# Miniprotein binders against q9bqp7, part 187

Target 1, 240 residues: q9bqp7
Amino acid sequence: VPQNWFPIFNPERSDKPNASDPSVPLKIPLQRNVIPSVTRVLQQTMTKQQVFLLERWKQRMILELGEDGFKEYTSNVFLQGKRFHEALESILSPQETLKERDENLLKSGYIESVQHILKDVSGVRALESAVQHETLNYIGLLDCVAEYQGKLCVIDWKTSEKPKPFIQSTFDNPLQVVAYMGAMNHDTNYSFQVQCGLIVVAYKDGSPAHPHFMDAELCSQYWTKWLLRLEEYTEKKKNQ

## First folded at step 14 (miniprotein)

Design ye64
Fold by ESMFold2-Fast, scan of step 14:
Structure ye64 (fold): chain B 240 residues (1-240), chain A 94 residues (1-94)
Amino acid sequence: as target 1 above (240 residues)
Amino acid sequence: SREELWERIFELIEKGDKEEALRLLREYIEKYPDNPLALFIVADLLWDMGRPEEARKVLERAKELAKKTGDPDLIEYVELLERLIERLLEELKK
């Protein structure tokens, strides 16, 4: 159980459209500062087994591909993910003007993979937007907040070369989603309440993406685990 | 406890005491037989210790269990190590 418990949901907020809500999706820029990001907290609180697996995977990939080959592989994976997120922001943005580069981004297998999910996405409230939890002192950059099948969700877009049909296969992704959700629900830059999450795993070959929907109960369960990771991070930082 | 045993195994790996780490991993697997990660670590250590035939056998078991549990990241780790073990075994055939 976490020592410094705080609720994920804000009882003073509603998930319904508010008169104060902007007509265009929010895009609050992420400020570089000393406050830890969600990804930093998760990376710094990996278990010994997670660290072991990551190091062994890296060593074996280098043995297979060589140092330069491994660097090229990881660079390509990063660029593909970046292009995928840029394409999704372009597709979901109300701005219709496409640049030549953006047109090419829309033709990836990853975009084909998510087409059936995008048909169920509407009412976009935020895109590539910064969140901050002022009380718990962490920040993040969320991908998207929109209605998925009529439910307002924090949506996280992931690329994968291997199928991930179960939520357990997405590792810390549920923690990332609920961390953003809790921050946004208590961030004064936002006026609405989000109680659901969605992790969408897209595939390079265009195979149908796997959506992992997280209802309010599941979000609450992962929120407790996130609070424990955050607590572990702050303790480690104090002892440095 | 499960967590204490798990942490001790990694401490032994870091210290280079691979034989004792294998002994504790065997004990862990007996108590928690449905964890394909533990089997993967056994195969990894056996490969590091120059025992690729034994590593192959354990890794096959890890692969079967990982496919049943639906852990695609672990399946990827298993397949990568499998390719390396097979290459080493082919080289040893001269």
Scores: ipSAE 0.305, ipTM 0.724, lowest interface PAE 2.8, mean pLDDT 83

Design ye65
Fold by ESMFold2-Fast, scan of step 14:
Structure ye65 (fold): chain B 240 residues (1-240), chain A 94 residues (1-94)
Amino acid sequence: as target 1 above (240 residues)
Amino acid sequence: SREELWERIFELIEKGDKEEALRLLREYIEKYPDNPLALFIVADLLLDMGRPEEARKVLERAKELAKKTGDPDLIEYVELLERLIERLLEELKK
């Protein structure tokens, strides 16, 4: 149980459209500072189990691809992910000047993969936007806040190279989503309430992306686990 | 405590006492069946020990947990281990 428990949802906020909500999606820049990011907290509080499994995966990939092949593979996965996020931001924002750039990005299998998901996405409120939890003192950069099938969600876009999935360093994607959600709900730069999460896994071969929806109850469960990780981080920082 | 148990398990793995590590891991899983990472570690060790049929059986439990939670990280790791198991099973046929 977390000793510094704090609620994920803000009782003073509503998930309904607000007259003060901007017509253009918010994009607050993330600034480098001493306040820890969600990714830093998660990376510095990985369990020995998570570290062990990540190390085993790396060893197997290096054995199969060689050290240079592994570096090339991981670099390519990173670039594909970056391009995918840039394409999604362009598609979901009203930026008409990026049409020529979008043509090259729209030719990827990942964009084909998410077409059916994008059909159900509307009411975009934030894109590539910084969030800060003013009471718990952490910061993050979320991908997207929009309505998915009529529910306001923090949406996280993931790429997967099936049949060779790349495992990111934490096993903590649901924790990332709820950490961003709790921060946004208590960040004075935003006026609305988010109670749901969505993790969308897009595939390189263009096969249909898989949506992983997180309702309010599930988000609350992961939020408790996030608070424990944040508590552990704070404790470790004191001892360094 | 949980933490002390995990330190002992990883120490055994590093020393090459994989059978004893598996024994402690199976005790852990019976006491804490909600930890899918423990199931992954068991399956991973079984693969390292050349026992893919046993790994497959353990992974079936992890697969059910991944489906129930809808956690994409767990689903991804299940799929990775499934492919490794199938490759090793195919190799053993030869």
Scores: ipSAE 0.588, ipTM 0.862, lowest interface PAE 1.3, mean pLDDT 84

Design ye66
Fold by ESMFold2-Fast, scan of step 14:
Structure ye66 (fold): chain B 240 residues (1-240), chain A 94 residues (1-94)
Amino acid sequence: as target 1 above (240 residues)
Amino acid sequence: SREELWERIFELIEKGDKEEALRLLREYIEKYPDNPLALFIVAELLFDMGRPEEARKVLERAKELAKKTGDPDLIEYVELLERLIERLLEELKK
């Protein structure tokens, strides 16, 4: 159990649209700050098992591809993910038309992969937007907040070369999603409540993306685990 | 006890005490035979120690167990190590 528990949901907020809500999705810029990001907290609190697997994978990939080959591989994976996120922001933004974007970017296999998911996405409230939990002192940059099949979700877009049909295959992604959710629910820049999460794993070959929906109960379970990771981070930093 | 043994194994790996880590991993596998990750770690350590034939045998067991227990996360690591072991063993035949 976390020593300093804090609720993920804000009972003063609703997921229903408000007349004061902006007509365009929110895009709050991430401010450079000493406050740790969600990704930094997760990277600094990996389990010994996760560290072992990551270090071995890196070592073995370098052995297979060479150091330059490994750099090229990781750069290409990063670039593909970046382009995928840029394309999704463009597609979901009501301020931009398809004519304003590179057609080749919109024709990628990853975009084909998510078409069936996008048909169920509406009511976009935020895109590439910063969140800050003022009480728990962490920040993040979330991909998207929108309704998925009628439920308001924090949506995280992932690319993968191999199938990830189970939520367990996404490792810390559920923690990342609930961390953003808890921050947004308590961030004064936002007025609504999110209780659900969605991790969408897209595939390069255009195979149908796997959606991993997280209901309120599952989000609450992962929130407890996120609080433990955050406490571990704070303790490690304090004891340096 | 299971978590204590698991933690101790990683402490030994971190310290570079691979032989003792293998001993505790064998003890762990005997008590908890359905963990494909434990077999994978054995194969990784054996490969590191220049024992690719033994690594291959253990890795094959890890792969089959991972398929049976539904541990898809491990398959990617297994396949990478499998390719490297196969390459090394072919080179050693020469």
Scores: ipSAE 0.609, ipTM 0.877, lowest interface PAE 1.3, mean pLDDT 85

Design ye67
Fold by ESMFold2-Fast, scan of step 14:
Structure ye67 (fold): chain B 240 residues (1-240), chain A 94 residues (1-94)
Amino acid sequence: as target 1 above (240 residues)
Amino acid sequence: SRLELWERIFELIEKGDKEEALRLLREYIEKYPDNPLALFIVADLLFDMGRPEEARKVLERAKELAKKTGDPDLIEYVELLERLIERLLEELKK
């Protein structure tokens, strides 16, 4: 699938502020149907290398922790990530109800980790919001759309127990970010254009989070790779 | 090509042809000696095949290269396998 037939950026949209843009961040609910999600497409099109590493990691972790220990470990990782996202939505939302009720949620090591990043975040336009690419027929739920150091970005918040200072350490996260970006740029629920991405990896011990900024050129390169993954998913589905 | 050889190795592992996968991995490493992931896969297969002493030696080399290349994700896998190998070797002493 040629990239020029399905561009990441919408030529009919401006990246300049629109007077009709809402003052409160958008939060479009995700409605499930037969349309695949970004995460499903990526999970179903992992390389043989990625599948091998994931299965071996699982087998080795079970050997170390036991079946129940592994289940508890993965459950705790999931819960920590969920709480981190809830805290960030509360911090970035103009609605302050959650800030008042969940003080412990706001004091985690992960929140300490992102403080220096949050100082550079402003102009929040969407939080925990659904996106759909009308032509390519996929959906997603993005974390945040806001200005980072003056540039409008799709921002993806990640938690990690180990340092991840390189963008290649974020696995398929760049593909996830550009998939959301392309969907938002072609979704009628949104009127603005996003051209940049940001992956923020926060650490449990409060050490400074690593920001991985993706400019328009890098986003275009990952968009080509996302289109290939989407094509692979479509072909695999036809053969079932 | 490098990519075709790399994909074929994983196909053999998936089919359970571990000895043939090790043979191709040795050929791959001869041509591309500084790939820490290839060394990690050799160590992992050797551990899986009940050869923990050989696995430990290869994994030590994989660990050194992973630290030099700055691949923290691979270092995490290496350290996990290292702990399991050492645990198994201690159990075999008993």
Scores: ipSAE 0.647, ipTM 0.890, lowest interface PAE 1.2, mean pLDDT 85

Design ye68
Fold by ESMFold2-Fast, scan of step 14:
Structure ye68 (fold): chain B 240 residues (1-240), chain A 94 residues (1-94)
Amino acid sequence: as target 1 above (240 residues)
Amino acid sequence: SRYELWERIFELIEKGDKEEALRLLREYIEKYPDNPLALFIVADLLFDMGRPEEARKVLERAKELAKKTGDPDLIEYVELLERLIERLLEELKK
């Protein structure tokens, strides 16, 4: 159990739209800060198993591709992910200028992969927006907050070269989603409550993306695990 | 406990005590035979220790179990190691 427990959901907030809510999705810029990001916390608190697998994968890939080949491979994976997120932001944004500028991105296999998911997405409230947990002192940049099949979700878009039909195969992605959720629910820049998560794994070949829905109960379970990772990160920093 | 044994295995690998890690991994597999990751780690350590023929046999078992469990991330690790083992075995024939 976490030593400094804090709730994921804010009892003072509702998940229903407020008439005073802005009609345009929020996009709060991420400011450079001393406060750790969700990604940094997770990367610095990987389990011994995760560290072993990551280090071994890197060693084996370098052995197969060579140093330069490995660098090219990882650069291409990063670029594909970046373009996918830019395309999704454009598709979900009401602004015509963004859609025109990113037209070429809209034709990728990854975008074809998510078409059936996008049909069920509406009521977009935030896109590529910064969140900060003012009490627990961490920040993040979430991909999207929107209704999926009628439920308000933090939505995280992922690219993959191989099928990932199980939520467990997304590693720390559930922790990332609930960390953003908890931060947004306690961030004064936002007025609504998010209780559900959605991890969408898209495929380069256009095969149908796999949606991994997280209800409020599952989010609460992962929130406890996130708090433990955050506590571990804080303790490691004290020992430096 | 299961968790303590699993953590201890990685501690031994980090220390470079690969033979002791293999011993505990085999003990773990006897008690928990449904974990394809454990078999993969055995194969990976055997490959790292210059024992590619033994690694191949264990990796075949890991691959079968991983396909049954439907773990695509583990299948990716298995296929990568499989390619490297076959490459090494071909080089050793020369």
Scores: ipSAE 0.600, ipTM 0.874, lowest interface PAE 1.3, mean pLDDT 85

Design ye69
Fold by ESMFold2-Fast, scan of step 14:
Structure ye69 (fold): chain B 240 residues (1-240), chain A 94 residues (1-94)
Amino acid sequence: as target 1 above (240 residues)
Amino acid sequence: SREELWERIFELIEKGDKEEALRLLREYIEKYPDNPLALFIVADLLFDMGRPEEARKVLERAKELAKKTGDPDLIEYVELLERLIEKLLEELKK
């Protein structure tokens, strides 16, 4: 994949704040169609090692929990993640004023886990918003775009049962973040430039979340890897 | 090459050629002893083949190497397989 023909950053866009930027965070709805999503591309281009580990984990979990137990486990993990994202969207939205609901959300272990991260988050530009790369023809739904410690970031919120202190522990999450970033930077529904990423791994027991900050250089490195995965996806579809 | 040998091992596992996969994994481990994932795969295959005592010993080595090399992702897989091996071994005593 020609890296120089498909840069992650758009030279026609500025990364500095603009006074004309909307005060309300953008929320473009995701339109599902023939265009592949970031998550589908990544799922369809897993390495043989990743496929093996996922299949073995599934088989072993079913052996331990039973088929119904496994379905309950995965449904609970999904539901907890969904509620965590809904709580964060509510907390970060400037229009929310329900103090009692906010107090209940703060009692969640996952929300407690991210409190120290949230203190450094401001200038929210987008929440649960769809992105599309016009030229590379892929779509995605990003969690959040906001300033983290003064830098505009694509922020991805993750829940985990086990500590993930290293970015390598987050699997394809860096590729998701840069794919969303590249799409947003080339999506006509957005006017700003994002050059940084942040993966936040939250814990159910309230242990402090692990932030994985990705500067512009690291984002460019993962962008190259994302372009290879996208090319692999395209080739696999032609060979079907 | 290292990459070709690694890919070939997974191809054999997908085809169900577990004995051949174990032979190549042994060759891989002799040449590249710093990969705890390779030891985990050996333990997993031995468990599938009804060899839980051997699986337990290899898994213990995988666990210690993963802790030493700082591979926290592998620990979840190791702990799950460890629980299943211990349960099977306890049932076999009866």
Scores: ipSAE 0.618, ipTM 0.880, lowest interface PAE 1.2, mean pLDDT 85

Design ye7
Fold by ESMFold2-Fast, scan of step 14:
Structure ye7 (fold): chain B 240 residues (1-240), chain A 94 residues (1-94)
Amino acid sequence: as target 1 above (240 residues)
Amino acid sequence: SREELWERIFELIEKGDKEEALRLLREYIEKYPDNPLALFIVADLLFDMGRPEEARKVLERAKELAKLTGDPDLIEYVELLERLIERLLEELKK
């Protein structure tokens, strides 16, 4: 158990919509801050095993592709992910904001991959929106909050070149999702409660995306692991 | 403990004590024979030390176990190292 334990769910909040809830999804911009982001905390608290594997993978990829080839590879992966998120935000937004130049975003294999998931997504409440945990002092930018098969979820969209049929194959993604969830549940900019998570892994070739649904119990288990990572980050920061 | 031994192995790798890391990895594998990651690390260290033929043999076993566990990241690492080992062995024939 972490020393600075804090609950993931807020007992003062409901997941039911109320009259004060906006009809348009929230999109609160992420502000530059000295407060650590979820991704920074996770990156700074990788295990020695994770650091070793990442470093060796990078060295081996450079050996295979050359330095310029590796730079091109990583830039392309980043750009594909960025475009996928932009397309999803456009699809899930109630506004018809897409221009002619954006049509190619909607034709990608990644978008084809998630079609069967999108059919079960409704009641979008937040898109590309900033969250801050005021008590635990961390921030994040979540992809989406919407109902998936009738349950309000923090939804995280991922692209992958390789199949990820098991949740453990998604690395720290469950920790990202619950970190965003806990922050949103205690962020004064939001009024609702989210208790479930969903990680959607989309594939470039259009093969069906793998959804990894996280119920309240599973979210609570990963929340404890997130609190331990946050505690580790805080201790490392204090030692310098 | 298992965790202490695992951490010590990475500390030795970071310090460049590759032979000592290999000895501890062999001890670890004897106690935990079905860990494909430990076998992958052995193969990777052997490749890094200029011992590609030994690396190839260990990597074959790591590949078999990785496929059984269904870890796609480890399978990717194994396949990448396999391609590099084969490339190096072809160059050495020249």
Scores: ipSAE 0.627, ipTM 0.884, lowest interface PAE 1.2, mean pLDDT 86

Design ye70
Fold by ESMFold2-Fast, scan of step 14:
Structure ye70 (fold): chain B 240 residues (1-240), chain A 94 residues (1-94)
Amino acid sequence: as target 1 above (240 residues)
Amino acid sequence: SREELWERIFELIEKGDKEEALRLLREYIEKYPDNPLALFIVADLLFDMGRPEEARKVLERAKELAKKTGDPDLIEYVELLERLIERLLERLKK
């Protein structure tokens, strides 16, 4: 168990819309400083198992594709993921025109993949927005906060080149989501509380995306694991 | 105990002591038979050691168990290793 436990949910907050909430989704820019990001904490506290699997996957991919082929593959996956996130931000932003959204939908199998999920998404509260846990001192950049099937969620969009998804992007996804959730719930830039998570895995061939919904209980379970990773990071930082 | 054994296996792999790692992995699997990752690691080590026929047999078990547990990340690793083993086995026919 964590030595310095802290709650994920903030008893001073509500998940219902506040009358003072802005009319457009929040987009607070991420400012890098000495405070660690969620992604850095997770990268610096990978288990020996995670390190082994990542290194082995890289070696096996290089054996299959060659050095240059592997670099091309990795660059293409990164670019496709970036374009997918940009398209989703555009689609969910109230400032975009219908025609511009339709053009984005026609260009990507990933966007086709998430259509059935997007129909259940409404009440967007934040897009590509920075969060900071003011007490635990970590920062992050979340993809989306919106209602999914009537429940306010931190939503994380993932791409998969079926059958070849990025391994590193899947291992810590639930921890990433709850870390953002806990930060937002204790960040003075936000006024509401999020208690649920959603990880959406989109597929390049347009096959239906898989939603992985995380209720409050599951989020609390992953939160405890995130606190352990944060403690491990803090201890390692003191030693180097 | 379980965590210590798991940690020790990776230490042995890191040191290059693949035979001892395989011995501990087989003991781990005997005690914890529902972990498809352990079977995958056995197959991967056997492939590294030039034992592709044995690797293929263990990998098929890993694949079946991974499908049962619904781990898409591990299934991707399994399929990559499966393609490499099949390619090696085809080359060895000649």
Scores: ipSAE 0.585, ipTM 0.880, lowest interface PAE 1.1, mean pLDDT 85

Design ye8
Fold by ESMFold2-Fast, scan of step 14:
Structure ye8 (fold): chain B 240 residues (1-240), chain A 94 residues (1-94)
Amino acid sequence: as target 1 above (240 residues)
Amino acid sequence: SREELWERIFELIEKGDKEEALRLLREYIEKYPDNPLALFIVADLLFDMGRPEEARKVLERAKELAKFTGDPDLIEYVELLERLIERLLEELKK
């Protein structure tokens, strides 16, 4: 249990839409300063087990591919992920989908993979948008907030070369989702409440993406774990 | 406790005391036989110590157990190490 517990949901906010006919999706610019990001908190509070596994994976990949091959591999993975996010933002933002360049971005195995998920996504409220938890003092950049099968979700898009059919396979991703959710629910730039999460893992070969839906109860469980990681980060930073 | 033993194993690995880490891992596995990650770590340490034949045998057990848990991250790690062990064993035959 965290010492300084704070609620993920904001009792002053409604899950009901605050306005009729929502405008174009919000895109608040990320303000980078001394306030830690969600990804930095998670990276700085990895368990000894997580550190061991990531370090060994890196060492073994370098043995297989060589240092240059490994750098090329990781650069390609990051580029593919970036392109996938750009394509999704284009698809979900009607104003930005009119360019010829967008057609090339839309024609990938990852986009084919996620088509069956996208048909269930509507009511987009935020895309590539910054969130800040004013009380807990952390920031993040979330991918998407939209309705998935009628439920408003923080949606996180992932690319993977290997199947990830279980939420446990997605590492700290559930913690990222709830951290963004808690920040958004207490960020004055937003007026609505999000209570659900969705992690979508897309595949390069076009195999159907795996959606990992997180209901309010599951989000609350991961929120407690996120608070513990944030507490650990804060204590570690003070003690250096 | 389980958590204390688990943390101690990683401390020994960080210090480079791989033989003692293997001893504690064996103790851990005897008490908690349902953890495929512990078997994977044994195989990884054996590979790192230049004992690929022993690593292969332990990794095969880790792979079977991981298949039942359905953890694809661990399966990826297992498959990567399996490829490296086979490559090393082929080189040692030369």
Scores: ipSAE 0.594, ipTM 0.872, lowest interface PAE 1.4, mean pLDDT 85

Design ye9
Fold by ESMFold2-Fast, scan of step 14:
Structure ye9 (fold): chain B 240 residues (1-240), chain A 94 residues (1-94)
Amino acid sequence: as target 1 above (240 residues)
Amino acid sequence: SREELWERIFELIEKGDKEEALRLLREYIEKYPDNPLALFIVADLLFDMGRPEEARKVLERAKELAKYTGDPDLIEYVELLERLIERLLEELKK
């Protein structure tokens, strides 16, 4: 266990901010950088078990679908996920032009799946926005920061073909969410404090999405695990 | 010790020493029966080694335990392997 010397929350920022500050940008583009991304850190610090299972799944899927079938399957999954994120950015954006442009794209099963979640989302503070932890030296591109049932959350939208009713079944997603949270809380481009996370798993057939809410205590627990993964990443890089 | 044994099993699989990996997996299961994923790995290795009848028997036990884990990824892996085992067994009947 680390000393837990670097906190996820910024003591200089309010945990109950006033209304959204218009001087804080809704979207900051990700800049080219040598600093590692959250996804790179997580991908390069998988356990031997995780690596084995992913390789076996790939081999078994190729055996079932064939090489070309597997490539088509993975490309389709990627494209569906990308379109889902683009639709959500449009829906949640305050700009009328974006909402008008994507009117027909809002009819997907994934969008139907999240409708009951979206009813509880308001006060959008960031969309598809870059975050950087200036002290811990990592970057990320978060999906959304908004109020969910009155609490300001880092929200991560996921698509899945299989039910994911437990947070444990979302792999490293909790680590991804708290990594973005910690970065945003210490990024000089933002001025507010985020203490909660939300992982939303949407389904292609329109079945109700599963929300996995992470309160401040749970976020702090996953933050400790993220710090261990980040330390492992930096040690592996030093020894390469 | 538990973590060392678990890591050693994956090292053996990576080196292609599947028989020794199976021996250690059986030892692991006897000593640590709280890891249902170990049964799935046994079935997967048996399938990979061309032993689908043995793989099917172990996978049936893994499938029963998987429902108590609440892990849909394990269930997905079990179902995928089950389909492949049945396909191979049908081919072997010919």
Scores: ipSAE 0.601, ipTM 0.873, lowest interface PAE 1.3, mean pLDDT 84

